# Ledger of designs, part 21: miniprotein binders against Phosphatase IMPL1, chloroplastic (IMPL1)

Target 1, 311 residues: Phosphatase IMPL1, chloroplastic (IMPL1), of Arabidopsis thaliana (Mouse-ear cress) (q94f00)
Amino acid sequence: VLSEVSDQTRYPRIGAKTTGTISPAHLLEVVELAAKTGAEVVMEAVNKPRNITYKGLSDLVTDTDKASEAAILEVVKKNFSDHLILGEEGGIIGDSSSDYLWCIDPLDGTTNFAHGYPSFAVSVGVLYRGNPAAASVVEFVGGPMCWNTRTFSATAGGGALCNGQKIHVSKTDAVERALLITGFGYEHDDAWSTNMELFKEFTDVSRGVRRLGAAAVDMCHVALGIAESYWEYRLKPWDMAAGVLIVEEAGGAVTRMDGGKFSVFDRSVLVSNGVLHPKLLERIAPATENLKSKGIDFSLWFKPEDYHTEL
Short names: E, the ipSAE of ESMFold2; O, the ipSAE of OpenDDE; V2, 0.75 times the mean of E and O plus 0.25 times the DockQ between their complexes.

## First folded at step 16 (miniprotein)

Design AA4 (from Z1 with Y19F E61Q Q65N; at its last look DockQ between E and O 0.78; V2 from the best seeds 0.00; counts 0 for: pae E 1.7 > 1.5)
Fold by ESMFold2, look of step 16:
Structure AA4 (fold): chain B 311 residues (1-311), chain A 80 residues (1-80)
Amino acid sequence: as target 1 above (311 residues)
Amino acid sequence: MTPEELQRQARELMERAWFLDRQGDYEEALELYKEAIELLLQALRLETDPWERRYIERRIQIYMNRAERLKELIEEEKRQ
């Protein structure tokens, strides 16, 4: 079925073609500053006690989310007072005529954060006319007694970095040798059930499928080349905007789970090292088409009204 | 110069350095990053607000990380 497996450029690019009047370097600096500033808030919280009441733990998560978001917004507004901002905790803020939309997840992997499990992140992406232009993810690693971070970043056309070092997806060319990642939302619907079956099937044919609990982290692991693919249904713009650019700029492929051209506003994503993308779609795309035939829509979900896009 | 003017000048140098870095002109990029870091250090010395000081410190760290990587890339080119 596949004539050429190694063509990592066969899928439409999802990154912006230009950053407009703001240079790539300027956007990159601000997106990284914003993510690091939010991560400082999260770092202050990682050593707080977690053997507490459920209400106390829920408040810790909520307070950390809100404080991280506020810190991120302060950096963005200091640099770009008229940009549109879409944040998980604060909704939509700013000038709807802006070409720039910031998609912010101030704490990706909240369950992991609550437990002190070292797979959570701060994720900041900025779109130019609907396409990712710059991105940063600050990942928390190590865990209790050993907390540390690493910073992923990318600009459209500028490549992907981790801690200032250029990164690239893996060259693994067989699913049987691949380490895969997926995630599950809290809604146990038909998409969830379909993904449970995909999970089961891929564990049978690969080196394993991980369910780590933080979408931005999962995509950064693909970009770093330590995993070969990540997929998930029903993600939101702030879950995906940064990670998808980082994967693409690391040489990976990004599509919807039906194989169609990806937009940050879609409700499904498949990222991979590129080489494996067609093979993964052989199973994932039919499963996704079956969901669509049941009336489940993965179309454009959440785009600010009148936000200009080239999508 | 005010801290704000120094920071604006540092960004202009960083933008030039970033372009050179992407073109593989690592030695020239490194010199511009060093100059930008010096301007940010001057801004930090003049700044008294704790929030603004931490903001400048984060910028310095970002530029220093890239400068260190550029030094490594320059050495890698010499070994090849």
Scores: ipSAE 0.640, ipTM 0.898, lowest interface PAE 1.7, mean pLDDT 90
Fold by OpenDDE base, look of step 16:
Structure AA4 (fold): chain B 311 residues (1-311), chain A 80 residues (1-80)
Amino acid sequence: as target 1 above (311 residues)
Amino acid sequence: MTPEELQRQARELMERAWFLDRQGDYEEALELYKEAIELLLQALRLETDPWERRYIERRIQIYMNRAERLKELIEEEKRQ
C-alpha cells in the first residue's frame, strides 16, 4: 500500500536522509533497548513511596535521573563505543568526530515523576549528522496503583510505532475541534508571557490546551493522534530529538514556532498533525517574530562543538 | 558459538526481517524473527553475567513484539 504521500511536502523533513554505515534497524534496536533499560530504572523508582521530606523527594528525582542515564549510557556504549552522547545530566560524552549524536533525556517530566502524576518518559534519540535517525520514548501511564508503560519508536523514513503498532497523527482539520498541548519553562520572561497569551488564545478557540509537563510525551500524543499539536519555547535537544522524529514519521509536521526549518538545536518547536500546521502558524509565527524583534535569543544552542551537521 | 556470536547472528537476521517487513513480506520476516529469537535464547542459555542476560532478554522481548505484530498483519491479509 503506497502510503498516501500526505501533504508532508509543505515543510522540510527533519529526519535523516540516511543513517550512514549503521542500518536503521540496528539503530532502532539500540534506541529501544536503551530507552527500555532506562525505563526499568524509572519504574523501580516510581513505585517508591512519595510521602518523604522535600529533600528526600529531590534526592529521589536526582538519583533516578542519574541512574536512568547511566543505564542508558551502558547500552549505548556497549553497541557504539565511539558515538557522541548529549545527556541532560552527563553533558557531552564521547568522540566529537562521530556522525552519530545520542540525545538522552533519562526522565522527561521530573515534576510529574516527583508527584506521581502520570505523563513522564524516558526519551532516546540518535542523530546522524544533526538530523534524527532513530528514536524511542517510553511513556509512563496510569499513575499510583496502576503504573504501566507504552513505547513509541521511529526511524527516519520507517514510520512511527506505539507498542509495535503503526501510529498516525489525527486528521482533524479545524482548530475548534482540536486538542492542543503546550509547555512552559521556568524563566518568566517575554517568551513565557508570549506563550501564556498563546495558551489563552488557543484555549478560547480550541477544545482545550493541555499543559502536561513532559515534552517527549506531548509530542508522542500528537504522533498517536490523541492531540493535534504541541509547541514550546526553549526546549533542549534531548527534550525534542526523539519526539520530533516520532511525530514526523507518524505523518505530522515539525517546524520552528516561526515556521522555519527545525533543528533539534533550535529554541522553539511546533509539531502538529500537518493539516492544522498553517492555521497554528497564523497565530504562533507572528508572536515568535515579535519576540525576535524584542531581542529574544533564538540562536542554536546545546550543539556540541566540532559535531558535524548537515542541517 | 559464543553468546556474542549468537547475538550478532540474531541481529543480522533481525535487520533482514525488518527490511522484509517494510516491503510487506510479512511471512518471510516472521520466520527470520523466529530464527533470531532462537539464537538469542541459545545465547541466554550460555550467558552467566546478570546484566548481559537481562540485555538478551530485552532483545528477545523486542523481537517477540515484532513477531506478534507480523502475525496480526498476516491474519489481516488472510481476511481480505
Scores: ipSAE 0.753, ipTM 0.923, lowest interface PAE 0.7, mean pLDDT 94
ESMFold2 (binder alone), look of step 16: mean pLDDT 85; pTM 0.822

Design KO1 (from Z1 with W18S W51S Y55S I62S Y63S R66S; at its last look DockQ between E and O 0.04; V2 from the best seeds 0.00; counts 0 for: pae E 18.4 > 1.5, placed apart)
Fold by ESMFold2, look of step 16:
Structure KO1 (fold): chain B 311 residues (1-311), chain A 80 residues (1-80)
Amino acid sequence: as target 1 above (311 residues)
Amino acid sequence: MTPEELQRQARELMERASYLDRQGDYEEALELYKEAIELLLQALRLETDPSERRSIERRIESSMQSAERLKELIEEEKRQ
């Protein structure tokens, strides 16, 4: 097994230093159960007809998202009744004095789910005092007539796993041989336009840039070593909390797109296999600083004001 | 404007956005959610009472989630 600790001089770790009063094994067990339980709801829906009205398809997506969230929340609340939960649809739930904040995306990649395109997931991360402590992502693979899943997991300091097997980022050391991934928001603002230019530039110099449409999946592919990097502006805590820990515990690097120390409450992320991180930042960081100089701030997505953090 | 007036205007926009969402007018609903979020962010910068700040933050987060859902629906509608 390779070292799971990155060089402190290069990029600070983003994972929690401890899982607090809950053991790493216990926290991991609940995070995996929560993600798998949500994924069972999504699995029931993947074979439902999609050759239907647009309203019927929208209802399928919404109903699946809400049912997955409810299933995940039931697991979390049953095991940790006082933990704070920040969910995509449910807002903030729980005891605000808790050191633990759950960041849940019950269906990452809703457009892909709607089309039956096999890049979507259930993503569950838990923070301890603002830093990722444990994570699980259940990825849907195969597509119509052959749906299946695989489960990514990590604890801070415990390494990253896929289906119970340790994983590590790739060793690729040249952008010219790298497979890269990005995503775009729907609003065509300055951040969107900047990322279109980055997309064009990196397509010219790499093996290609994918726009797959599921942030947690993209980060897990970096952790698995089948892609070298992923970046995106304007993500939310539930989009990122699980994936970033899984990448870091697989030996990767995690920063903001300006190169600064990442927090899940930030609005930009760059993950990579580590080796390529400085090279990617040579283009990404100046582009991001230019946006910031125009008054576009990617620091801190609103955390709950009464949630204690070490940030 | 005071934090109270900003919140009142934001609530009116959110109620109207929710109605437009139910009618399938996703682009109009999204525009109103964006405007409401901007007003709530202004209110949050002016508000000092911890209880009121918690309330404003919860509304912002809920509205941002609604706006993200609408963005996805609008993109899907463009493909059809």
Scores: ipSAE 0.000, ipTM 0.151, lowest interface PAE 18.4, mean pLDDT 85
Fold by OpenDDE base, look of step 16:
Structure KO1 (fold): chain B 311 residues (1-311), chain A 80 residues (1-80)
Amino acid sequence: as target 1 above (311 residues)
Amino acid sequence: MTPEELQRQARELMERASYLDRQGDYEEALELYKEAIELLLQALRLETDPSERRSIERRIESSMQSAERLKELIEEEKRQ
């Protein structure tokens, strides 16, 4: 009886092997509280009358991002005053000697938020020695006149939850039956062009590729099993830290787009339901290797210099 | 300069500005974003294609957001 080596063992796990001195339950409690506190700020802003002026929208985004981050930071600092924080807006804050690094995106999907399009989130991930240990993503759903949230959360080895219910990736084993997701940065370079070709190719062979515009949301949709994969170039640690753990703990696979072992400090990510991951890499990995051959930088980035990692 | 060349130069400035921002060189990054915005505004005046205009507008928006963020960071550093 050849034991079906579960596809879960094919790729290195990205989740922390331990949560250190802090229990997974305590980390989860604070991560969820932090994300919810940020989400309350975002929800208040979503319900405010939007100034239709371009400047008024930019100001609203910036003010909301900062207010959300400040609220999240207050929760983290109150509970763990010695932890290191990497925020989108605030940069690096705290003691670099900490084994714990909080990666915070106070508003993932700023364009969507600005337009009132339902796909943005507050994303909070905590790393232990560079590996995701706990995560929470509060996704905004519905849209104007029907705004609501759902909360994704995970701990390393604890499984993934949506609104307190255990979630799992899909079992879809064929690309032609898959709904895929990707994103595009604002830089229209060779990486962007390569991902446009991938988008075209996968649009041709799948049920479709969504471009939703919020990386943490996109990963949570894979974890929820409503999409089969997400990939993107040049995401930052705060874009990925929560979502990648949630996918892995939902039973998915996480790699670089070249199929290599993923770190939140990588410049490419591919997440999937696991079973499709090899088939996706057949297309994505050669395209990514071609970018490397052209001299596109795929070195680790946004890693704090003094932050100790067991990658 | 053509709208395409102006956009190319603006992108190069934005990429460099984003790099400098990551390095904590906020003042230099801010100046590059300002210059990128100026080039993009020139491109927008010359561009007649609606799709390209929307692309330029998005880059202006992104650069303005980055510039405002950097202004605040610079002010915060000056208060310390």
Scores: ipSAE 0.000, ipTM 0.210, lowest interface PAE 11.6, mean pLDDT 90
ESMFold2 (binder alone), look of step 16: mean pLDDT 88; pTM 0.855

## First folded at step 17 (miniprotein)

Design AB1 (from Z1 with R22K; at its last look DockQ between E and O 0.89; V2 from the best seeds 0.84)
Fold by ESMFold2, look of step 17:
Structure AB1 (fold): chain B 311 residues (1-311), chain A 80 residues (1-80)
Amino acid sequence: as target 1 above (311 residues)
Amino acid sequence: MTPEELQRQARELMERAWYLDKQGDYEEALELYKEAIELLLQALRLETDPWERRYIERRIEIYMQRAERLKELIEEEKRQ
């Protein structure tokens, strides 16, 4: 008789099997420190006036984004001068021989940030040989006159935390009682149109579908157990790397929207509380296969050519 | 000791505390976090660069949050 406890889920795990030569504790501290450092930059900006010129508001968003990124990178470089950083153009900055690749979104939810709408975050994930190894998301909450943050974190195999407290996905077992989340990119193409139809269909069969505007926040809400699922087409590695690990470590499921094994370098994601994942895929996977039949490939790997992976 | 050496020693203690926490040894983990925080406070008193000082302060804040959670876990075990 086999009595060993398995960490395998119903769907293949997406987190790294090890954090390599850097301990989970060390990597977790640095990823959380980096995310909090970026979030301090963003917090200074949320307290600035919004009743300014349109150009001034646009500059505030751009300046905040760049300053948050710079602050995050200073922490990463201080701790790991040889690690790789994924750049905006999909290129790699750093030592190409490193197994560690940082995927950073210094301000997820820029429209929400510009409006002072309290759903945006700093998202920092680090991959080990292509798989998420550690993650932190600092979520902005409360809004004007009540700004605050909460910090989500995870290491592969270490569980998920919010403000140091262990968190777990919900146990909701019927879509009709589920709160769902999705998002829409700026490209109003067939993927966008398909997701509008998915949105419409799921509003018919669930407790509701939210369109909140920040992917990392949406995934953290699934991990916290206050929503049951999130899906979106056409995300980038820095949108997904932290959130997917946090969901998985909270006991959730992570796949591509066609149901295939997820990679941070893919361009679609479905996360859920796990128990609902097959039911959600009954509607989402055929819609995604239809897009693929039209020549839209969501398995486009953003993997840099000089970064070694085991994907 | 330099601020850098004090910070390195604090990380070593934190790593041990993290593994003790995972093993459910919350009392010993808490004591190691307290010791690590003391080393970081010493490093902060010696550090003069504003960026480095804020960096150390953020580490202290993280370790203190973890220590507070360990205290909660210890109290939960007492009530069980």
Scores: ipSAE 0.748, ipTM 0.925, lowest interface PAE 1.2, mean pLDDT 90
Fold by OpenDDE base, look of step 17:
Structure AB1 (fold): chain B 311 residues (1-311), chain A 80 residues (1-80)
Amino acid sequence: as target 1 above (311 residues)
Amino acid sequence: MTPEELQRQARELMERAWYLDKQGDYEEALELYKEAIELLLQALRLETDPWERRYIERRIEIYMQRAERLKELIEEEKRQ
């Protein structure tokens, strides 16, 4: 009787052990409402004509990001006026004494959005004392003339959902059969070069590596079981907070790229279906340790001052 | 009752329904979601602010999606 040691036991869970004084159901309702509200703003903007000047396109992106974030903030403040908020556009808003931190990306995948390319999202995650407690991601799918959305959501210990149905990571146990995902930041430095080498190596040994361009979407595709892994350097807390919980609650594994315990304030992430996670780390961890030895900063970042965490 | 009080009562029912769903009590959870939706529909009839109306409509949509999933699960259990 080979004890199917559920691969979930190999790595520390990142999800909150408790949601504090607010019920998981209440947090879930508000994150779903917030993400849906932001997504309505983005949907209105995506249907606007894109045959405009480069400046007009840049203005459309900026205006959409700000309008989506404002709409999300209105929902959060209506329900929880005292909670702390970390938004991409608005920065840090609210009371730093709150145990709750909302990490908001009003439009993940701005380049894709600008081009009308599918794979961008609204991402809303709420932390309790630094650990993800609830999450919702609204993914935009299809493209011009056929825009639609798919909604992912999770609570810590509650499982992951897509369009209200329970989802699970894949059972693919060989890298040679895996479809992998990665991303690249705008800085073409040593971290970028290292990830390009990882991209080359994994492209050689797997069924392929996708570069989709939206971190929250990429993680949701792992949670949905249509991809086996995603990794990236230098994501912000708002890029990761929702997606990492959705992967873990779908039965996946979440670590730093060095294999260490993950925080949403880390500068590296590896998510997978769990079963492939050790094999991915055999290549990714040495590459990440080499970057550390070169003096690349992997300290926690974008953590609000005075925000209490049980990391 | 005010629209705000109706929305609060609907949330209390939803929280109970969510717990019952996690326990596998799908029929009872479904009934509570139906009751919560009826309260939100009453709130919507009384609400005049366009933003608040749309907020209530989004809550109804979420509860309806959860209720539909529960109906599917109940039908699957009847076939086993």
Scores: ipSAE 0.893, ipTM 0.965, lowest interface PAE 0.5, mean pLDDT 95
ESMFold2 (binder alone), look of step 17: mean pLDDT 85; pTM 0.814

Design AB2 (from Z1 with L70F; at its last look DockQ between E and O 0.01; V2 from the best seeds 0.00; counts 0 for: pae O 8.3 > 1.5, placed apart)
Fold by ESMFold2, look of step 17:
Structure AB2 (fold): chain B 311 residues (1-311), chain A 80 residues (1-80)
Amino acid sequence: as target 1 above (311 residues)
Amino acid sequence: MTPEELQRQARELMERAWYLDRQGDYEEALELYKEAIELLLQALRLETDPWERRYIERRIEIYMQRAERFKELIEEEKRQ
């Protein structure tokens, strides 16, 4: 698969060059098992009532999130007791000398989950020395009365799969025929305002821009070839680690929104089918440079000091 | 043999199947996954702890999905 990736990726690779002492097949098994185990917890909760008090709905989301995380951690620790796990509240759990760091989002798309809107996922990525080595995303589809899942997975150099079937990005070569996806952070700051203008502009020139509400799902849709691109400011490592590898292994391109080399610890991401990447950057990169000129730092916001990387 | 030893053997077969997949030998890869699933079914018959039983069941489900992929790839090769 490496030759197919090199032919379609004119941007630096973001995936690990090796999976280290753990084989690609073993990492793939464990990331899939971890993501599916977390997704079983979420599946048990998808039919619980949502027309309850606001506090009761908030507790449902929080309880589901924590239970999914606990289930994922049990799988990871059972298989790799000394690996590092990046916690949402900061800090690293595990042996600080490990080359492996797990970036886990036990419930990506919590607002969608709360409403029963079928765009949320469990996302599990593992980095080797700072670069994605293996990934799995379990996506919830269908919605009320028809809940189902599909499982995306990838290893660096091993290609991308959905439910065991090889997947590839689309071949769409014109923005005018592209379906695009973006997201907006919780804070309505300068990055938010800039992206609102990008949203408007791209809606004028494409087949449409979706705002679906789950970053891992959005990237998997690009990898599946049903959308052409996804971009967002101010994501965190657990939002991006799995999805970016899945896109790259499906033949797509991954950069920062300024066009620079992406790392999981960056604060902006642009993924695409590759063919459209330069065209998208013609508008996105200048907008991002303007934000940087105002003092906004999109580079390495969160990288645990003790975690060894090749960055 | 313990459930843990059976699961380790199943993983070894899965790793060999992954190598065969990369070489395009889908028929042999499929046979290794069928053998790995049988080992996991034996592990499940010996295991009594509910969490460990569910863990083995999840592995069986993953291996079954991968085996279906190989069956699809074999069918695609026959059409070519």
Scores: ipSAE 0.107, ipTM 0.643, lowest interface PAE 7.6, mean pLDDT 88
Fold by OpenDDE base, look of step 17:
Structure AB2 (fold): chain B 311 residues (1-311), chain A 80 residues (1-80)
Amino acid sequence: as target 1 above (311 residues)
Amino acid sequence: MTPEELQRQARELMERAWYLDRQGDYEEALELYKEAIELLLQALRLETDPWERRYIERRIEIYMQRAERFKELIEEEKRQ
């Protein structure tokens, strides 16, 4: 009986080896509470009339992001007043000496939210010394007249859950049978052009590439096993911190797009079901190395200066 | 300067402004956003590609919105 060495052993794990002094269960409880609290704010805003001027729509997005983040921050500060927080909107808040860093995206997929397109999320991840320790993503599904949510969550070594049920990545071992996902930033530079060529190539050889527009959602779809891979350049720590842990705990693989060891502060990510990961890297890694050779910066970014990491 | 170089410099200012925002240095962050917007406006004047122009315009809109937020935060601090 050849023990199928699970492809999980091929790439370094990104999850924290320990959750420190706080139990995994306690971290999970607060992460889920924080994400759900933010999601209630977003749900209230989703039901508001969108037949407003362009300015009114921009204001609605901004107000929703701020209100969601404020609600999440209140939960985190109430439970862990000394933890460091890295929010999209609020920046860095708290004690820089903390081993715990909360990475918060109060509304991932703002364009989708603005249009009422059903692919956006609240994303909350907590790092212990720079490695994801617990995560929760509340995905908005359905659309106008049928809005609902599903909650993804994970702890390092605890497995991944969707609505409290254990989830796993797919077993699809052929790219020709895979449904893939990618994203594109707002910058239309060499990295964007390179990813457009990757999108074209993978669209040709796979069952299709989706461009959903919310990184946390895309990663959760890989973790749920309804997609086989997701990759993107220049995501922020708050876009990735929750989703990468959820994928890994669902049995997937997480790397940089060059195949290197991933940090949430990296400027590229590739997540997959593990089995396809080498085949995806055969095309993605050379493309990423070519960008490096052109002088595109792939150094760590948005890392708080005083935050201690074991990276 | 090329439109690309101007956009690069605007990004560098925005990265610095992001750290200042987090330190509560909203006045300094606001000034970096204003400078970044000026660089992007200059890039837009030089850019001839319609797609790159649309991208620069979108960045300007985002940075203007963020700059207005900093003004609000500065006013709120002055009331405390």
Scores: ipSAE 0.008, ipTM 0.239, lowest interface PAE 8.3, mean pLDDT 90
ESMFold2 (binder alone), look of step 17: mean pLDDT 81; pTM 0.779

